# Ledger of designs, part 21: miniprotein binders against q8h113

Target 1, 357 residues: q8h113
Amino acid sequence: MVIYHRKVVFTYVRAKRFYHFLNIEMVTDFKSLLPVIDISPLLAKCDDFDMAEDAGVVEVVGKLDRACRDVGFFYVIGHGISDDLINKVKEMTHQFFELPYEEKLKIKITPTAGYRGYQRIGVNFTSGKQDMHEAIDCYREFKQGKHGDIGKVLEGPNQWPGNPQEYKDLMEKYIKLCTDLSRNILRGISLALGGSPYEFEGKMLRDPFWVMRIIGYPGVNQENVIGCGAHTDYGLLTLINQDDDKTALQVKNVDGDWIPAIPIPGSFICNIGDMLTILSNGVYQSTLHKVINNSPKYRVCVAFFYETNFEAEVEPLDIFKEKHPRKETSQVAKRVVYGQHLINKVLTTFANLVENS
Short names: E, the ipSAE of ESMFold2; O, the ipSAE of OpenDDE; V2, 0.75 times the mean of E and O plus 0.25 times the DockQ between their complexes.

## First folded at step 9 (miniprotein)

Design m83T
Fold by ESMFold2-Fast, scan of step 9:
Structure m83T (fold): chain B 357 residues (1-357), chain A 85 residues (1-85)
Amino acid sequence: as target 1 above (357 residues)
Amino acid sequence: SEKVTVEIESDDPFLLEWAVLYIKKLAERYGAEVEVTVKDGKVTVTVKGLSPEVAEKIAEMVKRLAEMLGLKVKIEIDGKEYTLS
């Protein structure tokens, strides 16, 4: 494929340069497939003082810019997280969801548990419709009182399955690696927006919150059962680790068509969230996506959400307002307090567990 | 051990590159050897060192992918053309 890869890359680079010379923006149309980005050149240089000028980094940054502008979803390969770990996370998750319901309820979500733990099939709703999935919800752990009265709702440790025995340690290792990977991808995205590598590591962004949903979709014999209704993600970046042999995730492209996010073994799906839309001054848009249960086979998907600081008041970054000014008549993103929005979402989802909410 | 051979023809270089990458990642997932050859304007991806069960699974996944993408492929397991059961 080296010959075909080089020929295709050469043709793409030539076309891009030609259209740039003619002052025509070449739009890469991902109508039927999401782009695949090998970020290994970015990761090799992401801590180097001269990363912005490195030819390999520049190439990856160009691909990130195009993917984020044109569709807001892409596959990440060359990320350095072992296939063994990626697969063990899914294998251990299958083992947990295969347990009897009574065993899963031992870590059930409650207000007392900080809304962390197992939620049964049908608890989650998207746009008023019941989602056909079960999940384990996890959040960054923090010291009591750290996030004031707002954060009080989410205080306490994550609830982990005791079976498989190694699950907690495996998932904590996985979360650490996903956190680091997300930060490093954001350095590339920062450069793509015309900033320094560190625009997403400022005061309100350098102590990132994270959310993780470990999701099980039951097998179905009916067509078009909604596993998760159409939505955008709220945070900065999402990393999706999905089963290799089930195509269920669908992404809405710029033309309004739903395209399948066909699993590529060993990859993450990466997508941008609403907070990144705000911070980029609307340059990158969060994209609607959904899950359709189309198979009699049980499907696992682990979604890691990299977020702002909990207390962040999110508004467009000054550098990106300067680099990418909006037209006078364009809708300007309003300021959002991240933690308050997260808590409101949690309390709305689990209103039945709180009598007066 | 068995081998899966996929001959791919497409006028869309993006689809062609994507499909080859997909097959390479399948090979990595199953610890298999992969080689890519270009001959007479066609791309052939060969995946080697497979058990019969894994060879069948890879052939099925590639066949499903090709159908979803409208991609013209010829799939063989140990030199015999693969058809979905």
Scores: ipSAE 0.306, ipTM 0.755, lowest interface PAE 4.2, mean pLDDT 84

## First folded at step 10 (miniprotein)

Design c1 (at its last look DockQ between E and O 0.02; V2 from the best seeds 0.00; counts 0 for: pae O 17.1 > 1.5, placed apart)
Fold by ESMFold2, look of step 10:
Structure c1 (fold): chain B 357 residues (1-357), chain A 85 residues (1-85)
Amino acid sequence: as target 1 above (357 residues)
Amino acid sequence: SEKVTVEIESKDPFLLEWAVLYIKKLAERYGAEVEVTVKDGKVTVTVKGLSPEVAERIAEMVKKLAEMLGLKVKIEIDGKEYPLS
């Protein structure tokens, strides 16, 4: 049997025909390792009126399209965020999680704090199994009343660690850079879908919410400890900043195999979420991923989630409905209310925390 | 300054490009210069301008990557073979 030859030819032919229209040559295979995309040509032209015609942008857009259609995960390099800042974010996070438990509890998650703050190990479950991690939950801050009764429970400032004392200022700078980077990547993704650069900056998307989970995974001396069970991300785009010397993230490819997301120094791992699936009219599909810890060393991961507007009722964008009529084999949700989903998850997580206290 | 030389042999062009990129990014973290040469189906990546300590660290990280990926490599520090056991 020649399964190897038939599978390779089939995948190559489908991708080649689409990219031939875009005049982009595809030679990569995403079955065993995630693609790496240098987005610096995109960023260099991102504010230019004629960015869609730039040859460098066209090449990046083709790579984004390939990655989002096939595996939904990719590394980004050439992103313009300094290696020093990326590393300092993780270093300060290590310092916080090394503090005595009593010190970490000073910023514990409470309803009064808007469900923002520190979560101890044992409060998160995925598919009925405990996730072996601790975390700090942070959300975009907004003025009282902005999101009505639905948003009321998340009102209030984030609870940033006071030790290290520079933590808040560093993270607020980092969040701004991640927000700008995510927006610029989404401009490339919008072009990849055949839209203008700005399709993800319209009415329901122009004031994006964000979530940051600052995650610590204790070291283990046994194999295959679940740090985070298999899931898809809910929003548009996730930027993952993780320790370089430990491989724990696994991603499910189109063939159903789990492949490792080996950290590449100085890169972000980037993936698409459920809201992007809806907005793209099902062209791009969010990807199952999990964290399996085999390392005796403590591992830090800072995940930034770029979302829709809090109040957004998310449905396929008209341009993508026109460019990519519904596929016979997939059903795209007509409308999803992002903020209500987030609140339901927040309340469920807190109830589990109280139950396990 | 020391140099690390990694000779990579692979029939998979995606794996080869990925591994070369990994080494480039690893070298970039230490401000090192990278040269890539190709000969007869093998790719050689040379990382230059290293302290002895960083050269050893890079060699060890590349060794671990090769083990994880099943990648056939030959690693040298200043021409001396780095063991792959």
Scores: ipSAE 0.570, ipTM 0.852, lowest interface PAE 1.7, mean pLDDT 84
Fold by OpenDDE base, look of step 10:
Structure c1 (fold): chain B 357 residues (1-357), chain A 85 residues (1-85)
Amino acid sequence: as target 1 above (357 residues)
Amino acid sequence: SEKVTVEIESKDPFLLEWAVLYIKKLAERYGAEVEVTVKDGKVTVTVKGLSPEVAERIAEMVKKLAEMLGLKVKIEIDGKEYPLS
């Protein structure tokens, strides 16, 4: 009994000392900026079984580990999605939101549409405050009855804009690429947590759900208009594609300060969600963020949320419990069914919409 | 050495977890020991081994966190209530 405790403590103390040494040098400048991670070395090896031994992968994994520990937000570059596609997504999204309100209402979100479609400005509430954005809510499509009675609430096709006509096909392509990118980033995160590349895929991501919010923020002539209230993302991983000319996303740092997430052209902003916090045994923590509308110009943001299986019972993974043991008294992590929580969130948002309509 | 005790009450388990984890990260930054207890739907986080200045700083940061998250918290430094404005 005594010998096993010494090895685990020694590995943990060595890991803490190694992290403490690496943290001392980077801590000074990173307090004010989100880390930028070129993931191209990870992507180059993402299908290799021995990817964990690649020096380029090890470097990226080390950057991911630091970013997820320290701030829970990072820029992703070298992601392999073409700038033309990223920009076309934003351009066509602008074109949709520029349409007359009556045209946007053709894809209005409804319960009968599985809560898919367009939400008008002022429908979303965060912490009892009205959010100054409009959105198209999209979810992974699935066959009727696939997710039982829980999934029934979200059953239906995505409501894509008919104008521009190419929007559906563009976004379906974009979703596929974001799905592949998210999977590969999570392989890196799995390695960063000290697992195999496949710890999430083997248990929680066999049939990953996804959510996409296509968000439009109206131009404002007032300071400090809340576009989206302060929140954490619920899911695993978020990929944010935003307009490059407007700084609106704010991330709360460990010091409690709001750091502006300045757009980097061709980058995604990536953040971790509450489910990754749970799965990681609380090693990586979702970070509070908000959007402030501070431009007189319209701003778009496409948030792709890569999620667990819809029915996933999310709890800390055994390997991460072993590698990152918590004191038993710190079991705040309740087992949560992802789909049930998503449904509860959707229904609550819709109830608020009905009450304020 | 001073201790900061934070009692957190929330119906949102994610906000609770996030707040606990934020306090843990703060404590780790200052090399402080953290104890977390859960009782009667309340989470109590105790940070130990602090200088007076660091204790006050942690208390203020937790206050700001609570205000921002809409969390009901009680903060104590060495058993003295830290004023929530």
Scores: ipSAE 0.000, ipTM 0.162, lowest interface PAE 17.1, mean pLDDT 83
ESMFold2 (binder alone), look of step 10: mean pLDDT 81; pTM 0.778

Design c2 (at its last look DockQ between E and O 0.01; V2 from the best seeds 0.00; counts 0 for: pae O 10.4 > 1.5, placed apart)
Fold by OpenDDE base, look of step 10:
Structure c2 (fold): chain B 357 residues (1-357), chain A 85 residues (1-85)
Amino acid sequence: as target 1 above (357 residues)
Amino acid sequence: SEKVTVEIESDDPFLLEWAVLYIKKLAERYGAEVEVTVKDGKVTVTVKGLSPEVAEKIAEMVKKIAEYLGLKVKIEIDGKEYPLS
């Protein structure tokens, strides 16, 4: 009985010991604010075999380790994706969501479309509350039968908006760049965990799956409207591209406080998922976050989820079990099949859609 | 009070576990009791304490999910077969 839905709440007794070497002042800032990490030194060496020995890489790795331990969210700058492209993604996304409802419905999510496409406002529920957002759900495309009967549920092309006409090609380019960026960040995270740069790639990321949610949050005249309910991301790594003029994302810190993830123009917000929590042997815990619609203006957010192989049987990596041993009394992370959990989420969302249709 | 009985036949233990979890979540939403039995590769989920309206709703939802997943199911409301066609 593989309980796929139990958030492996690794009660990792955060070893109080690691906080002793960090200046108390930096620890307070990491608790109250999301760290900003310039990853350009990591990217400059990402294809070098000896990248782990580079002083710039070591600095970035140290920042990634702290961010992943302390908050599980960070800003990424120096990521090498052009601001023009990042902004064009948001602009085109606004243009799509501004279309008449009938036009948005041309790409309506359907089971026959492999659960790809547009979801209207109020279809998503988080913790029994309706989420005030609309979205386009995209997944990595794959050949029929590639992922067996489980994967069959998601088989099909992505349903890209035909208006704007350039949207598909723009987003395909963006997906490629986000994929490359995510791979390189995970090399840094692998180093931060005390492995080689390739610990994930060697086992869990040979054929990485990805999910993209293109999310539109309607303007609200009420305070504290939940755009997206409090959750942790399930996968490995999330890259968030958000509107620069609206603070809506909230991240729960270690003290239980909600920190606003204020937009930084040209940055991604990066966060870790539940699969990375497992793979890291619970060293890096996924962080609870939510979206609060607090602007009378429409807000967009493009969330790219870089994931394991679809069939990946996710368990703590041996190297990270060795480097970060758990106490025998700690609940062993249950083996979880990523694709299986994804399908469960998709089908649960669809069930909710059918109930509210 | 009505009961919905769902017999699920699948060689995919995941689809079985998911279907059971789905029915459990449905039942929980309506404050209904759930009993799950496994016999001969078949899972039987019984949801109890339903109003007629809720029983029909659960049955219809289970039907739609089963159709979508390609799950072989039998659905009964108070021992009457719920039509799958």
Scores: ipSAE 0.000, ipTM 0.254, lowest interface PAE 10.4, mean pLDDT 84
Fold by ESMFold2, look of step 10:
Structure c2 (fold): chain B 357 residues (1-357), chain A 85 residues (1-85)
Amino acid sequence: as target 1 above (357 residues)
Amino acid sequence: SEKVTVEIESDDPFLLEWAVLYIKKLAERYGAEVEVTVKDGKVTVTVKGLSPEVAEKIAEMVKKIAEYLGLKVKIEIDGKEYPLS
């Protein structure tokens, strides 16, 4: 029998009144499933001067802290983005990927298009292994010259599908909502790390970048087809909007076991990335995950990556170095210029496309 | 319209909470009515207003989740037991 804090139990299920014990062992790690976090109390107060003192915010922050210290993945509900929009994004993506190949190629990735656009099935590799998916690569648009010679590579508008006709307008609305949601979640994460809500915004997120990968996984008649090889995400925070009829996303837990990220309708799956690991001084560590496809049905996944400023030099924040000193010296802080890394990845992706064309 | 009833028995409140939430979100996706009750020490989730096809989909999805989590469940569609094998 393990004694746990009574407040934590009440916080999770107080409105539902489902259990009758206070001294019974509570499972508080995420060995078999990902936690579900209702962030509506956070969103209700996220712009308030005194948000850190709000009881609802404190409750959400505690849940974020536990999830990020353990598995680094969680479902987000109470996020305020309509189920209709979340589903329409996937429906339109299905419609685009079902078009004839020649129609999809009208928006294919080229250097002239700023390395934005469609990539065909089988040209993407993760850790040297072929990924069995197709995708549309999109990036935040920025003014010509804003990010110097390196940024020039990625200048240009995104190449949105013209069929369905409404695709661009809907996706731009969706991106704005995902951007606002990610900002608010990161305010909660900053509080969870022991900072003010705005620690990241003072240095790293004055003008945040974003990446979106709109991914299609063809149906398969074989087991364990690699849709996307094992990796960690590079940025700060990822919001995943995926089809909910079959589980393909797998997440590696702290015991080294792969657990399914079972889709929950109307939710986002949210995870932390490598830049957050660096900024938090290693307190929160990004998590290996992969997509293994066993379904004969075509599946879509729309991944929104919330990043630092393009020009950010990413290193541990001083406040988090003080609050969370490192226990080991072998894992030294690394200073990374985000924009340079992004461009290197973009160029590597394009080289793979040419090699496999 | 069809009705799916899921009786759940678990001594792990987080697994129970997760399972109940999952069923509620499935029901919401299909615009179904949901009732959650506690009776005789068991939690019962009732989903109403389903087409026969959607009712079987929900029952099968709940069955798979229960098997993965090791949850003791009894699933019925309109009072007829849904097989767990």
Scores: ipSAE 0.470, ipTM 0.798, lowest interface PAE 2.2, mean pLDDT 83
ESMFold2 (binder alone), look of step 10: mean pLDDT 81; pTM 0.776

Design c3 (at its last look DockQ between E and O 0.02; V2 from the best seeds 0.00; counts 0 for: pae O 14.6 > 1.5, placed apart)
Fold by OpenDDE base, look of step 10:
Structure c3 (fold): chain B 357 residues (1-357), chain A 85 residues (1-85)
Amino acid sequence: as target 1 above (357 residues)
Amino acid sequence: SEKVTVEIESDDPFLLEWAVLYIKKLAERYGAEVEVTVKDGKVTVTVKGLSPEVAERIAYMVKKMAEMLGLKVKIEIDGKEYPLS
């Protein structure tokens, strides 16, 4: 009986060494940059039932599969959202954060506001460290009682800035476009996992929740100021719209190095969350990322998080369990209620705010 | 040579430390000397050896920092209050 255990360990050590040797030669320039994916071929076919057979879709799907396996972050171009709108979102966000603190406090986050609104600098904590950013936290609005006692904590309208006056209408339009884009990217990811385009929509995205963080990073004259601590995103898919003139987002690669996510004008940075890790049966791992404030100029970032249904009980999808079987001992088999986790995160952040106020 | 004096009042030690560091790095950019004193929960940062133009610029940048951070500050250039409004 003792002899069988030695063979399995040797095969695993040899496989790691062989992957290390093959990785050495391709380890040059490609590990320094996130992949850029033109998704326009996917979007052109997103409403076609036979989209999976389209050669352009197949190419995009292959790029999505590689990006989600290797990095969990990619640039999205050809996304169909106008540069004018993307830039106007950033411009108006700058204008809000430039307002006097008293004006920003008119939309202050409160429990009575369903934890929606403005958070001052120093309120957000990541891994017990204070983050050097301010934000407006937004969530999908829903009717009172829709999500029961769990959802009650987040009940309320979004607190939009009243200055500039057009900010609300702009952001509501932006949210709609980001929602549609996120759905279409997830169709591509569903295909990349070897499912139909609709595997997520059929179970987990019938009434998709969303979170949006409108984030402002103050200018710094010091190197390595933590704007946002190292974390994985919890949800499905994140769309990041950032200032084009400042590199601050850092992504941890497979080697454990921090890669700067250099802005590409007109692109989104897209990343996958922990829920997609679960749903994919752990095929796609959420990637650790952080923000380092390294510019003397103020930086804005709008992060749109496209999520499951609020009440979704997230587990590996059967189709992806079949396509990508794992040993039962994988920690990925934990059933998680998305809404409950979100509430726990919100309440923990608020508790930390009260303790440090 | 002019001096900029910044009195910072905050219960947040991180914001205090960051504000002090911000002012120090501003001063360093201009080759100015910095003195930091702490008394009664207030931090006073004095930047010395400034031209009038640099003093006004530092005062402006500190004002903007304080507005962004929600910090209560008093800014003086050579003992004259710099307007926060």
Scores: ipSAE 0.000, ipTM 0.165, lowest interface PAE 14.6, mean pLDDT 84
Fold by ESMFold2, look of step 10:
Parts: C-alpha cells; structure tokens; sequence
Structure c3 (fold): chain B 357 residues (1-357), chain A 85 residues (1-85)
C-alpha cells in the first residue's frame, strides 16, 4: 500500500476528529452570519465548583471559543434577562429622545457633570468622521477621590433623565443585570482560553468599571448614512440591546467583508474588546464594527461595556501566555493602563465635541 | 386569528438552522405558537395565533431577514402570498 495515501488519510481523519471534539462542522464558517449561542447551560452552573466539567458548559465553551477566534461577535440567548425589561429599556429611551431638544439639554454633557450626560445629533466623531446620532453617556459611579487625579474628571453622578419617570431606577436595575451577565459570559470565555473560570476576576479585574452609551439614531431618507463610524471596543465585553425592526450594525469578518448583524428578538449582540485581546495574549482579537443607517425610522441602541478595574495595568495573563505562546519574539511590551486610556479618550472626544458645537 | 407560513429552501444547513431560530425568537416576542415541518428538502415554519397587524409585521421582518441573507423564501399570511417586492 502506498505511504502517501496512508499519510493523507491520517491527516484528514485527525482534522475531522479535532473538529468533532469541539462540536464544530468543518464546512460551517462565520463569513456571512454571526453565531447564536444559548448560554443557559453556562448560567445554570456558573457558580458551581464543578462547572468546568459539566457537559452543557463544555458545549457552550466550545461555541464561545469558535466565535471569539473568528468573528468576535455573537448573539446571546438563554441569558435570563426578561424580554419585558429589555423592551422597557428601549421604550423609555425612545420616550426621552422624543422630547423637545430643550428638555434633553437639561442633562447635557459638561466637565462639571463628570463628562456624563446628553450630546446632540451630529457633534460626535468616530475616527474623524461625523456620527449621525444623539446619546447619553454614562459611567460607573465611584467615591470621590478613589482613583486619584486620573479619575477626578469622571467623578460625580450620572445625569439620568427625569422624564420619563422611573428611568434612573430602570437603568440601574438593567446595569446590575448586565454586569452579572457579562461576568458569567467571561467565565465561559476564560474556560474557552484554557484557564480556570475566574481568570477575568483576579485582583485587578474583579471590580469592573463599566460604560454605557444610550444612543438614538434619527431616521434618514438616503442610503448609507453613518450612524457611528468604524471602531473596535476598548474594554472586555460589550452587550448590545437595540431595536429589532431594522438592521444597522455591521461587523467586519475575517475576510475583510462587512456583514450585517441582524437583530434577533430577545437576544443580546455580544462582542469582545481591546482589553480582552491584550489579556488573551492575542488569541481573541477585537472586531471592527460600524452603524450604517438606511431606515426612515428612529432607532435606539443601548450599549453596555464591561471593562477591567479602572486602575488595571493590562498585559497578557501568564496562564494564556503559557497556553497560547506567540510565534515571534515580542518586543518589550508597553503596558496599557485602562483608566488612563479611558480618560484620554473622554477628553479627546469632548474637545472635538466642543469644537463642533 | 391569522398565521404566517414561511417556506425556506437552502442547501446550507447552518443558514437554515439560523433562519428557523430567528423566526422562533420573533414568534416568542409576540407570544405566538410555532410549528416546524420538513417536506421534500424544504423547511416550513408556521407562526400561529396572530392578529392581522402582528402577522403583517412578522411577514415583513422575515422578508427583510431573508433579503439580507440572500435566503430563498415563500411567505404566506393565511394562505395568501405575501409579496417579496
């Protein structure tokens, strides 16, 4: 029997067995469609000492690994946050943005408000291009003085709308649920990277900062209006809650093509950010995405960003350097300090906003 | 009450499964019942218990999903063809 034939057959069988072990079909890819992941098995075991060995958890972890290695975006279903709450968040946000402009200005962004609050349509720029949206910027609140001079510019309470009533209470409940959900998803991602469940809950990671952008996109009567220019997210994980009746979010796939992220009712769209890229030693890479509006309808998007601790010095985790060593000798890496990065971005964005107001 | 019937034809099992899931989640949002049948290599998803307004809404959203994915579908509301353009 010919040796060449035996080697080819062995290679094919080994590759097929590897994909079967990961519960992945060889022909299936994420070139045109984002994966949908039911995380309910993960959530059911997330606090259990034996979660890493649970068959349902193992299956979810495999799906997270494939999604994060490829496109870096996925839908989350089975997340345990009620449709009622998800919809109320958007409904109350619609009500606020429908108010007269002068009412919305009552909570405008200022330095004295800690760079929290409302910004009007057309004054925000992403990568030098005008964004056709309005927004409310919110950040985790922290005790005065906690983060020294670096954090001082973000001190103060969020500016919540007083109309509709109950907006603040609703959003604070929602933020708590999103924070818990993000932590649990990150336990799955930690397992996917080959670590313990808790690699993203270490001393510099277990008190996460968060950012929330509450965004309104006005309707347009022309095609391909930029609602938000192309960018990557800078944190760990993003949860997107948006109106489900029109698609505007586009994601850049591995081949460099822009594909639509069609909203699936009752789901979150979830993606990884720049800090996760660093922490994973480059195994998972954050993904370019943008918002292109082609709809005459007003649309709401509430984006929750789960971050590191404010003062975290972010570098690859040792466990992931060991599990996923880089092929090339790395130059001496410059550490990223999360809070400094955030503050620089906030100040630059506000300076541009003032110039264009 | 009305029903929406979506007949899907595709050689891509992943795309079929994704589309069926989308319609199931859409039906759940409106509290509707879903029936999935497979016949002659075609998948039919039937959404039942709808008001006329919701039936029209579901048909529209399925149409837009199919357009974005290049998915071949036939959509009916109570047996009457819903126009695809």
Amino acid sequence: as target 1 above (357 residues)
Amino acid sequence: SEKVTVEIESDDPFLLEWAVLYIKKLAERYGAEVEVTVKDGKVTVTVKGLSPEVAERIAYMVKKMAEMLGLKVKIEIDGKEYPLS
Scores: ipSAE 0.591, ipTM 0.872, lowest interface PAE 1.7, mean pLDDT 84
ESMFold2 (binder alone), look of step 10: mean pLDDT 83; pTM 0.813

